VHH binders against p49116. Designs and how they scored, part 20

Target 1, 238 residues: p49116
Amino acid sequence: EGPLLSDTHVTFKLTMPSPMPEYLNVHYICESASRLLFLSMHWARSIPAFQALGQDCNTSLVRACWNELFTLGLAQCAQVMSLSTILAAIVNHLQNSIQEDKLSGDRIKQVMEHIWKLQEFCNSMAKLDIDGYEYAYLKAIVLFSPDHPGLTSTSQIEKFQEKAQMELQDYVQKTYSEDTYRLARILVRLPALRLMSSNITEELFFTGLIGNVSIDSIIPYILKMETAEYNGQITGAS

## First folded at step 1 (VHH)

Design eC3 (framework vhh_enristomig)
Fold by ESMFold2-Fast, scan of step 1:
Structure eC3 (fold): chain B 238 residues (1-238), chain A 119 residues (1-119)
Amino acid sequence: as target 1 above (238 residues)
Amino acid sequence: EVQLLESGGGEVQPGGSLRLSCAASGSIFSIYAISWYRQAPGKQREWVSTISSGGSTNYAESVKGRFTISRDNAKNTLYLQMSSLRAEDTAVYYCAAKWDSLRGYEDYWGQGTLVTVKP
């Protein structure tokens, strides 16, 4: 009946670990990424339409789309995270190691291609000057994807996705009234999110902090966390 | 994230053997490529051997055929089996961990263990 998203769902504030080290280290990157992942899942949990689908459907949806939500979050929070600095450091290290590690050359190439895709995506979003309202609706469109295998309630999910698309259209038409093609330019960016490997994202951002557990395996636990417990994770409880 | 502690050094006669150990704590040991380095009195630090997360090994020419690097991921421990020891092997031996993940830009060092080969 009401809008799919409220003003509270537009607010997306990442709190970084402090202070930033002089030299980037694995722990800082993993902690920063974990905070963004937890913030993204808490954002999804707070949507009434999402809650209405029930716990099993919620878990299935987030398992299917966490990488897309995380990547949109990286683009939205790129400046706060100094993402370009993080990615440049990783690229420099990988380029220096390719000659030494001939046996993993194909894997290094896959990772480099993933980083280039991620950089291109973040740059395209920056050039389009995507605002917080647009990011919220793009995340909603991704979250309410009815086409993932094993989903129940696909008709209801599709209706929520259509509602997200309609509300985004209304917003863009009113806010960017002189740019007739803005919505089309924004929406054609979304397919690129599905070309990015969740396994490579996990390796780049979460290895060394999550341990031997996969993001897929911890999602049900994160979605069940109390708000206070969740806030402890995103602020480090210090 | 990972801390390394070497042990097993000591005094040995020429032609003798020693096994050095490097115990890891903190982060996940199994994802790191781990190396042995040594520093002899008055000399620069020298690379000795490396073992990858998958078990692939490399050795400095000076130790090939005499030293064997191995790892026990269940015990979070790295080993260096040294045989046919020579006076020139006298050094402080250091364990170093490098991220074996695709980000691999962080190095961690142990405090070292002294090996003395007496003539």
Scores: ipSAE 0.000, ipTM 0.191, lowest interface PAE 12.0, mean pLDDT 82

Design eC4 (framework vhh_enristomig)
Fold by ESMFold2-Fast, scan of step 1:
Structure eC4 (fold): chain B 238 residues (1-238), chain A 119 residues (1-119)
Amino acid sequence: as target 1 above (238 residues)
Amino acid sequence: EVQLLESGGGEVQPGGSLRLSCAASGSIFSIYAISWYRQAPGKQREWVSTISSGGSTNYAESVKGRFTISRDNAKNTLYLQMSSLRAEDTAVYYCARDTGYSFKLPDYWGQGTLVTVKP
């Protein structure tokens, strides 16, 4: 049996809308986030093991883990996205909203805490200098999570997750042979992804672009998009 | 295309009540926080009230206890029930989709409806 991921699955190239506006607006943030989301789902769909699980299982898995995949994508593409600049603009707007009493204090607190958790996650990944192979396998571990409620084929999903873990271990031991504890430091970052609220991620990044439907509602449509439509979404060329 | 359309404005005596409605097209309503703003002649635009997609409400200090914001997601309609109206409440009232972040808020505005509080 061949490897779970091929070299094509290590390539993860986000094309940003050009040019970046002088004042960050909801349209630019949502378009950028949408491109990352579509790229992430296209990446998952391209994995033969994922395809082998079937359409219903594929939809259930992505619905359960899209926020984890998206957050890993934010960390991986932080430089390309100028994520720190985007988050700083959001924070500045929230601080102004406090002064104008536009949002409840509890809601602002929840959103600010989410942004701080996201910044901390991205900073930790940057400090570990996670490479493209490591990101690909971390995404695979997250994607093939057998422990989400309502899943079928959990035994097969667990087998694919274990295969992802083994291949990540082999890669890290070979590439970072002098760093005995690197794999442990990487893996202990993953539980933080499940503490991130998908509802708050959706509000921060997708309110201007999703129209009238939730991310959960559009996932089946994104997974069924033709290749040309995917390319249009990730490059903005449609 | 997304459109917000206000209605229900008119003339009312001090101490009276009035109900404003905002109809949304393109089904943007149910997943977004929607707000009421107002602008009196010669004054800057003022935030009045917001209701989240989940139904949580917030109000400007000047209207707390007098105004009630509500939504009907099945009808894609936002309401503002105004009571104990004062001359200072005279303004054009705008319905707006508020994304909760960015320097450009709101991203969609209604055309406005005039409320005049006078004897």
Scores: ipSAE 0.000, ipTM 0.165, lowest interface PAE 14.5, mean pLDDT 81

Design eC5 (framework vhh_enristomig)
Fold by ESMFold2-Fast, scan of step 1:
Structure eC5 (fold): chain B 238 residues (1-238), chain A 119 residues (1-119)
Amino acid sequence: as target 1 above (238 residues)
Amino acid sequence: EVQLLESGGGEVQPGGSLRLSCAASGSIFSIYAISWYRQAPGKQREWVSTISSGGSTNYAESVKGRFTISRDNAKNTLYLQMSSLRAEDTAVYYCAKSEELWRKYGDYWGQGTLVTVKP
């Protein structure tokens, strides 16, 4: 059977709202994050293996891993997003919020620790100079995770994850033949993604999208969107 | 470019009902969660209710059981059905993307729509 991913699945082009405002605000941050989320879900939907699992399984998988996919997307698109500038704006907002008793000190600390973990992850990926093929296969590995509670078709999901791992290995060995341990360095980055709180990601990046509900509530709707609707969300074209 | 325009406010007697509308113009994504907020005379703005694109709803304790939020994504319109209105509900009502964490950024809140519950 053919490869799990084609060259079309390696292409991951985030279109940012333009121009970047002089002072970053919640609308720009949420719009940017929403575009990345929609791009990530559209990417997943375009994989034939993913489609073959069926709608219920697709929904369950994305609900389980959206935060991991989003975080990988942040790392991959960090330069295009000026992610460091966005995170600095968030930190500035949080520091200003402390003085008004709007958020507890414990909550601010929890959010700041999450930002630190996110920066550390993105810096690790940048230091390894992860390329587009490697990102595509890492996203496939986290998407096809058979170990989330409540999944059906776990043997088929595991097969697709193993196929992603095998194709990543073949790519790395061919492309980075002189770096014998590159694959191991890349794969040991993945466990950190599961330590990132989806609830804190929602508050930082998606309050304008979800309000007081969860990303879980909108995932089935996003996954049912037509290609034209995805394109509109990704580019803001309508 | 998106604009939200509130309407439907007015004067009612205690125990009365009103339906507020929030019409979106420009490029507003139907997937976004939209919230109602209100600002009573001399008080800070407070969150009233939120609805997700999928229809999940949440309400402030003070309005729970009396107010119902709904949306029509085909018309890009948000509604707030208010019943059993009390003097304490007198406020200017605003619709906006949910911005609870981010209200501190000084977001533009538009004109709002005034609800007055007369004794």
Scores: ipSAE 0.007, ipTM 0.231, lowest interface PAE 9.3, mean pLDDT 82

Design eC6 (framework vhh_enristomig)
Fold by ESMFold2-Fast, scan of step 1:
Structure eC6 (fold): chain B 238 residues (1-238), chain A 119 residues (1-119)
Amino acid sequence: as target 1 above (238 residues)
Amino acid sequence: EVQLLESGGGEVQPGGSLRLSCAASGSIFSIYAISWYRQAPGKQREWVSTISSGGSTNYAESVKGRFTISRDNAKNTLYLQMSSLRAEDTAVYYCATRGDWYSLPEDVWGQGTLVTVKP
């Protein structure tokens, strides 16, 4: 059988909304994050192995791992997004909220810890200089996770994950032949993704979603969009 | 998208007690600090009390020792237990969460519930 991912699955290009405003706001952050989320779901939807699992399994997998995919996407697109600038603005806002007693100190501490974990993850990926092929296979490894509760076809999911792991190993060993331990250094970064709260990610990046909607509720609709609709979402203007 | 709805207001004699409730609804995944405010006829709104998501409480000097704020996070409900009520406590009572450009773009206010202390 052919490879799990094709060259088209390595391409991952985020188009940011209208020029960054002078003062960052919740709407700009939410639109930027939404574009990344839509790009990530479109990427997953385009994988033949993913399509072969069927609609119900696809929805369950993405609901379970969207935060991991999104975080990997933040790390991969950190420079395009000016993520450090966005996080600095959020930190400044949270510090001002403490002074004004508008938010609970406990909640602010949880969000600050989440931001620190996110910065640490992105910095570790940047230091390792993870390339586009490596990001594609890391995303495939987290997407095809057979260990989430309630999944069907777990044996097939596990086989796709193992295929992703083997193809990543082959790529790294051939491309970075002088760095014997590179694969190990990359893989030990993945457990950190599961320590980051999807609820805090949703609050931090998706608070500006219009209407009474959650990421969980929109996932099945995004996965059913046609390719043209996905492109419209990730390149649409305000 | 968060909505707040107060209940429990009514008429009471001086020295009496009332318990106000505030029910929160919406898809926000974090529970913010929620406050009680009151507005007497012809006066500006004044802050009464605040409770954090973790349960830390603050009170205006005029109500300390008489009012107790509490919350039931499982029910997304805020309470104000009022005791030793005085004529000057007569007001429309509002629960509110203050807007925040990042986590909650607009202030959210309930519709209010009237408390009348009549001799």
Scores: ipSAE 0.000, ipTM 0.179, lowest interface PAE 11.5, mean pLDDT 82

Design eC7 (framework vhh_enristomig)
Fold by ESMFold2-Fast, scan of step 1:
Structure eC7 (fold): chain B 238 residues (1-238), chain A 119 residues (1-119)
Amino acid sequence: as target 1 above (238 residues)
Amino acid sequence: EVQLLESGGGEVQPGGSLRLSCAASGSIFSIYAISWYRQAPGKQREWVSTISSGGSTNYAESVKGRFTISRDNAKNTLYLQMSSLRAEDTAVYYCAAGSYREFLSKDYWGQGTLVTVKP
């Protein structure tokens, strides 16, 4: 009954810390990434189908897919974030680390490969000109993944994923009726999200988190936050 | 760049205390944030505590109030004072050099020092 997502779930607006510093630093990048992460979790939390699964299942789902949601958010918000500038700053830091012999060559290679995969993903989404509705449903497909280890209610999760896929198909067929293969081109991009390391994403974007706390450890707290506190995190008001 | 060597591990009874040391060489120790991590058999490494170059300290919730991190920049040495030790504190303890300015964890870790809390 009713659509999985409402029009309010299509709206996804990131407010960046202002102003952007002249020299990018870990704290600015971390604050920007944290705002995107909080926005992504607030988005997920607002879905009635997600709420219906219960708090324990909600936590397990987000712990399993936060990196996929975050990466889709990076692609969707690439322009507002000036993501290319952030990635260039990270590359510059890696080049300095090579020159100063601060990090192993193997670690630098892993991180550079991750950055190139991320850039390729974001470029592919930009070339396809993915709209806000399409992003909302791609995030829903990723969120309602029934195949992560340790999940309960997998039949309900699968039902919500199939509903997301069906509603995306209906939207694409109505909106891009002349492009018969658009949906296929969009969906074949999703498997790449699971090949990206959450540990490397965490190091690239969240190194500025005080106390070296893991994203996995903070997820339950973010999901339990009051709406006002949640909004404060997104806008930096508290 | 930084070479790290942990020491001070051993076997203690529950409620006991140990002081771990991490000696650094090869770099200017004072500019780094230095962390303690631990790894129990078959588990992932978990963060324990960090001290910034300026002396600000942070602790994992499981050790807060029981462990104290400190540094001596003149001796290029990091310390972890552990008190009220519990069986779940049994792990190999590692020292890692990093800066809040670094985007990547260093691949160079200390060799670790074993702490065993016997029931």
Scores: ipSAE 0.000, ipTM 0.124, lowest interface PAE 15.1, mean pLDDT 80

Design eC8 (framework vhh_enristomig)
Fold by ESMFold2-Fast, scan of step 1:
Structure eC8 (fold): chain B 238 residues (1-238), chain A 119 residues (1-119)
Amino acid sequence: as target 1 above (238 residues)
Amino acid sequence: EVQLLESGGGEVQPGGSLRLSCAASGSIFSIYAISWYRQAPGKQREWVSTISSGGSTNYAESVKGRFTISRDNAKNTLYLQMSSLRAEDTAVYYCAKEPWGRDYLSDYWGQGTLVTVKP
C-alpha cells in the first residue's frame, strides 16, 4: 500500500565512534563497521514491505544480501568513515606482511583484489554523485533479490524488487531529466556487489568481533534487537 | 617478519606496580606503531595502549592515568609501566604491531606475559 519507501527510509546517518584514534586498529574499524551493519539492518526492518514477508523470510534475505547492503553503506558513508584512510591502512599492513613473510602471497593477493573492487565500486558511486534517494532504492533492489538460493516467497520478493526499480526510475527521470542515461549507469554498478566475497569483508571489517563469530550467525539476533538499541546508532549526525 | 616477545609479568598486590617489556626482532622496530593488548580469562581481548613511531601515545579509558607506554628505539624495546594495579587488570598482556594488532592475523605473537593482581 503506497510507495515502497517513505522519506524516513532515505535518511541514513552513521554515528562514528568518538574520538577517532590516532592509529587505526581492528577494534575501531570493527566498531565502525558494526554500527554501519546495525544501521543497515535497522533500515531494512523499518520497511513495511520487508516486515510483511515475515521473520523467517526477513532473516533469509538479510543473510543472503548483508554484504551487498554493507558495501552500499560503505560507499554512501565513505566520507563519514574516512573509508579511503581505513583501506590505505589495511593495504599498508598487507604490503608489510608480504615483505616480512607473515602472510601467504596468495592470500594477500586475494584480499588486495577485494580491496581494489571495493575502491572501484566506491569511486564509481562517488563519480556518479549518487544521492540519498538513489542509495535507498539501490539498497531496496539488493534487499528484495528473489534469486538467492533457498528463498521462499520469491514471487512476492520479486514484486517488491520491481516496485523498487520502478520507483527509482520515476525518481531519476524527474530529478535528473537532462541526464538520459543516468539510471542505466547506476544500475550497471550493482552486479559488481555480488563479485565481492562476504568472507573477505568479514576479515577486513569484523576481525575484532567478540568471540570471532560469523556475521551469518549474528544476523537473527541483530534483527531481533530492541528499537532503543537501534536508535542509539541512528540518531547521530552523518 | 617482526617477532615480538613479551616479558615482565608476575604476581602483584592491589595498588602495586609492574613494568612489562616487548622486545622486537626481525625488521626495523622504529618505523612501527606498537600496541599493548590484554586478555583476561574468559574475556575478549581488549586494546590497552598504542605508541607511534614518533612517540605519540593513546590509552584505553580503563587504564588512563595508571599506565604509561614508552619505547626505546635504540634497544628495539617497548615498555608498559603499570601502576595502581587492580584485580580487573589480571590478564595475559600482548604487544602487537599496528595498525592491525594481533587479531587481524588470527594468531598470537608468542605466549604473552601473565599479570596476576592478587585479590
Scores: ipSAE 0.000, ipTM 0.172, lowest interface PAE 13.2, mean pLDDT 81

Design eC9 (framework vhh_enristomig)
Fold by ESMFold2-Fast, scan of step 1:
Structure eC9 (fold): chain B 238 residues (1-238), chain A 119 residues (1-119)
Amino acid sequence: as target 1 above (238 residues)
Amino acid sequence: EVQLLESGGGEVQPGGSLRLSCAASGSIFSIYAISWYRQAPGKQREWVSTISSGGSTNYAESVKGRFTISRDNAKNTLYLQMSSLRAEDTAVYYCARQGYDKFLTSDHWGQGTLVTVKP
């Protein structure tokens, strides 16, 4: 059949809330994160292979991998979001709070370890200078992961993942022909995505907007949004 | 449960006692210093008390010795035990979380619970 992804799937443009506040606030961070989450889910649902798996499989796959997709999106959009500034501010506050015994040491340690893992992942992707085509295929590889517990139709999912891997290999080989080991350097970064807690991601980035519901609970609704409604959320939200 | 839900308010006579609760959903409760604020009719919000995640407490001078703040991190619940209540304590009481950083204003206010002290 035709390629897994088209040129439209390479385009991944995050529109940030404006104006940017003089001081960072939780509302701005959560609004920015929600736009990225919506963009990531809209990206996934636009893939014909994803649509072909059916609604129940689509929901199960995104529930299993939303944190991986979101983290790849953070890395891809790090400059647009000024992500390093946001994370540095959070870390500084947590360090000061530990010294003053104002926050739980065990919980702070977990949150700080998560932030350090996120920073290292984003830094590694930036150092590799991952392009938009590569990001699209890396997202496809994590989306079509057949090895999450409880999944059905794993044979079809695995075939789509293998197709994503093959098309990424073909792209890298043609575009970066002088760097024989580029693909291997890129792919060995992916396992780190599964070490990052979705609960801590939800706590850091979504606390102001989804306080009484989990991301797992809203995924089916986001996936069913009409394109016009989705576009209104991304570009017209205040 | 909602992100922050205050309860326990009501009408009491002067000298009476009430215990307010603030129930928080999710796992974020335990890392925050959580505060109680109140807003009396026609006045701005007034800070009442704060408890750190480590259990350190602070109180506004007007409530010292009468109010006790406590938390149960396992239940994601904050309490305010009020005793020797006065007419001046009549207000809507709110719980709020602090942000991660001095640049983050994450005052997530609940809906509030009304306390009326009247004979």
Scores: ipSAE 0.000, ipTM 0.151, lowest interface PAE 14.4, mean pLDDT 79

Design eD (framework vhh_enristomig)
Fold by ESMFold2-Fast, scan of step 1:
Structure eD (fold): chain B 238 residues (1-238), chain A 118 residues (1-118)
Amino acid sequence: as target 1 above (238 residues)
Amino acid sequence: EVQLLESGGGEVQPGGSLRLSCAASGFTFSDYWISWYRQAPGKQREWVSTISTGGDTNYAESVKGRFTISRDNAKNTLYLQMSSLRAEDTAVYYCAKRGLYSFKPDYWGQGTLVTVKP
């Protein structure tokens, strides 16, 4: 059957829109996040194992895990995005909003807590210096999660997840042979992804999305797009 | 205001041809990628074809070789030339434009019905 992932699945290159504004700009944030989401979906659909599950199963799979994939993408692309600067600008805006609008205080606190969890996750990944192969396999482990409600072909999904785990172990053991505990340090980061609220991720990064559209509702559309349309969206917005 | 208005739909025999048009107004047509989508009764809308600002084209596998998308920037009009039509092509056909932040089209036309009768 060969390996789950090939070298082509390690490449994950985010192209940012024209220069970041000097102040909080929800449209710039939304455009950047949208490009990352497109890149993440295109990455997933390029995996032969993912396509082999069939349209209905692979759509359900991505709808269940898009937030985990997106968060891994944020960590991987944090420098390219200047994510720390974006999050600092959001925090400053939210702190000012608390002072001006007491009615939304509880919601603002939930969003602030989510930002802190996201910062902690990205800092942990940066400290570990996770490489491109490791990110690819972590994304595959998250993608092929058999434990989401309503999934079909759960036995096959579990088999692909186990294959991803085995290939990650083989890679780390070979590449970082002197660091006996590296794999354990990497794997203990994954449970934190399940603590990230998809609703709050949408609030933070997709507030500028036009209309009453959830990420969940547009995922089937994104997965059916031609490759040229994916590339056009992630590079053609400027 | 942005508008997309489809026309050219109708009834056709299997193996026949039909040409759809989409008249665009309220935005700079030449600056955007424009697509055709379709929706058969009881099904979700599916992507059919897209044309870039530079004239590059892409097609869904089911219509490749049978449909041709084109644009006339001087007339702000998008076209879909359909040939070798099948019963499975029966659907309402929609013209669509994407906005800056939309993964799906941010503007849809009203649609034009194509019926392929045996």
Scores: ipSAE 0.000, ipTM 0.120, lowest interface PAE 12.3, mean pLDDT 82

Design eD1 (framework vhh_enristomig)
Fold by ESMFold2-Fast, scan of step 1:
Structure eD1 (fold): chain B 238 residues (1-238), chain A 118 residues (1-118)
Amino acid sequence: as target 1 above (238 residues)
Amino acid sequence: EVQLLESGGGEVQPGGSLRLSCAASGFTFSDYWISWYRQAPGKQREWVSTISTGGDTNYAESVKGRFTISRDNAKNTLYLQMSSLRAEDTAVYYCARKYLGSFTRDYWGQGTLVTVKP
């Protein structure tokens, strides 16, 4: 077979809602985050290996890893999103929140710790100067994770993950031939993604979703979208 | 779809006891802090109690020592055990997954009525 990813899978271009409002609000944050989520799922759908696993397996994989894909997307698109500005506004809002009691304060602390972990992750990726090919393969490695509970076809998923790892290794060795330890520095960043709470991510970025729908419930529908329907969602032209 | 459904309300005499339940669906219940609030006729909603994911609890001063909040993660259910009930405990009781300010969203149940009548 050919390579797991083609040059088309390296392209990852987020189109932001325009203009940015004077005061950040849940609608703007949610619209921006939704566009990134849709872009990430469309990216996954376009991989022939992913399609070959079948609809049920595809849905299960994305439900298990959407937070990891989304966080990688945040890091990759941090500058386009002005992510530091969004996170600073959220932090300022949380610090000024009226607390009912100590338990409310502990929840604010949990959310603040999540934001700190997210900022640290994005900063580490920026310092490593992760390129588009590296991001594409890191996303493929987290997508084709055979170790999530309830998965079928785990042998085939593992083969695709190994293929992603080998192709990343080949790319890094050829492109960054003088930096013997670059691959190791990149890969040690990935375990942190599984320690990030998908529930806190949903609360921070998707709280403005109409109809009180969860990310888990919309995943099957996004994966079934036609290209025209998907483009309408990410450009705001429903 | 996130949904909270309260039950267990009714009429009781002063000094009596009631157990309220809140059935949660549409989210991973074990990952969230859940609260009880109440609203008496003509009054603002008042916080009653909160339970964390780890089982830590806190209570409004007016209910300390009389009410006990608990959760059953296997059943996706929140409880409020009320004892030594007083006339001022008469209210509609709401289960809530509350968020912080304008960057978050509150989820509320429809409420269950508790009436303490001599």
Scores: ipSAE 0.011, ipTM 0.276, lowest interface PAE 9.2, mean pLDDT 83

Design eD10 (framework vhh_enristomig)
Fold by ESMFold2-Fast, scan of step 1:
Structure eD10 (fold): chain B 238 residues (1-238), chain A 118 residues (1-118)
Amino acid sequence: as target 1 above (238 residues)
Amino acid sequence: EVQLLESGGGEVQPGGSLRLSCAASGFTFSDYWISWYRQAPGKQREWVSTISTGGDTNYAESVKGRFTISRDNAKNTLYLQMSSLRAEDTAVYYCAKGTRFPYLSDSWGQGTLVTVKP
């Protein structure tokens, strides 16, 4: 009945770790990426439509699309992150690794191709001058994807995706009325997100994670804690 | 409502030991992962250790082999046993309801100061 997203859901502000080190290291990169991932998941949790699907569906959706949400976040926050500088540091590390014969040439090639695809995606979004409202609805379209295997409530997910598409169309037509093909140019960028490997994203940005803690394992914890916290307040003394 | 209260900090000499405690109230302690963090003056908050609901533990590389995290669900208490303390361990130590990601911790204690000096 109401709009899918409110003004609060359009706001997406990343706070970077400070101070920036003299030399970029895996800990700083991981901390920066972790902040963006948390911001992205917190954003998703705050959507009433998302909450209405229930915890199990929420977990399945975020597990399926976290890499797409994260990549959209990288594009949106590229300037505040100095993403080009971070990627240059990663490339330099990889070039040193190949020269020292520490990594397979095939693996380094795959990782370099992933970095190229990421840079091309971020550059295309920058050239299109995607605004905050457009980013919010693109993230919603990605989040409410009914076509991931194993999902329940696929009809409701599809309706939320269609609502996101409709509201994006209305916004673009009203705000960019002189650019008849803008929406088509924006939407055609989305399929590229699904071609990007979540395993390579995890290796590039989350190498500083300790032990066997993966992004996949953290997702259900974040979503479950919000629900468990609320229930704890109801069943507790206060 | 949710409260975390740290204790056990103090001054120790290099090579010494301390045991920190965190008393939790206002939530079902056994249902949550709980972590220790620390912050030295002028530095960002650093993750130290996490214990899961199942008792699995993880440690920062800088403390591995020297610190031991444990929990007592019957007493709603988290512990950090610190041994072989070094000058670089000097910090305010915080208990947090959550994981190794500080932004995922919704509740923090007030902290307890650990000073390692000769």
Scores: ipSAE 0.000, ipTM 0.198, lowest interface PAE 12.5, mean pLDDT 82

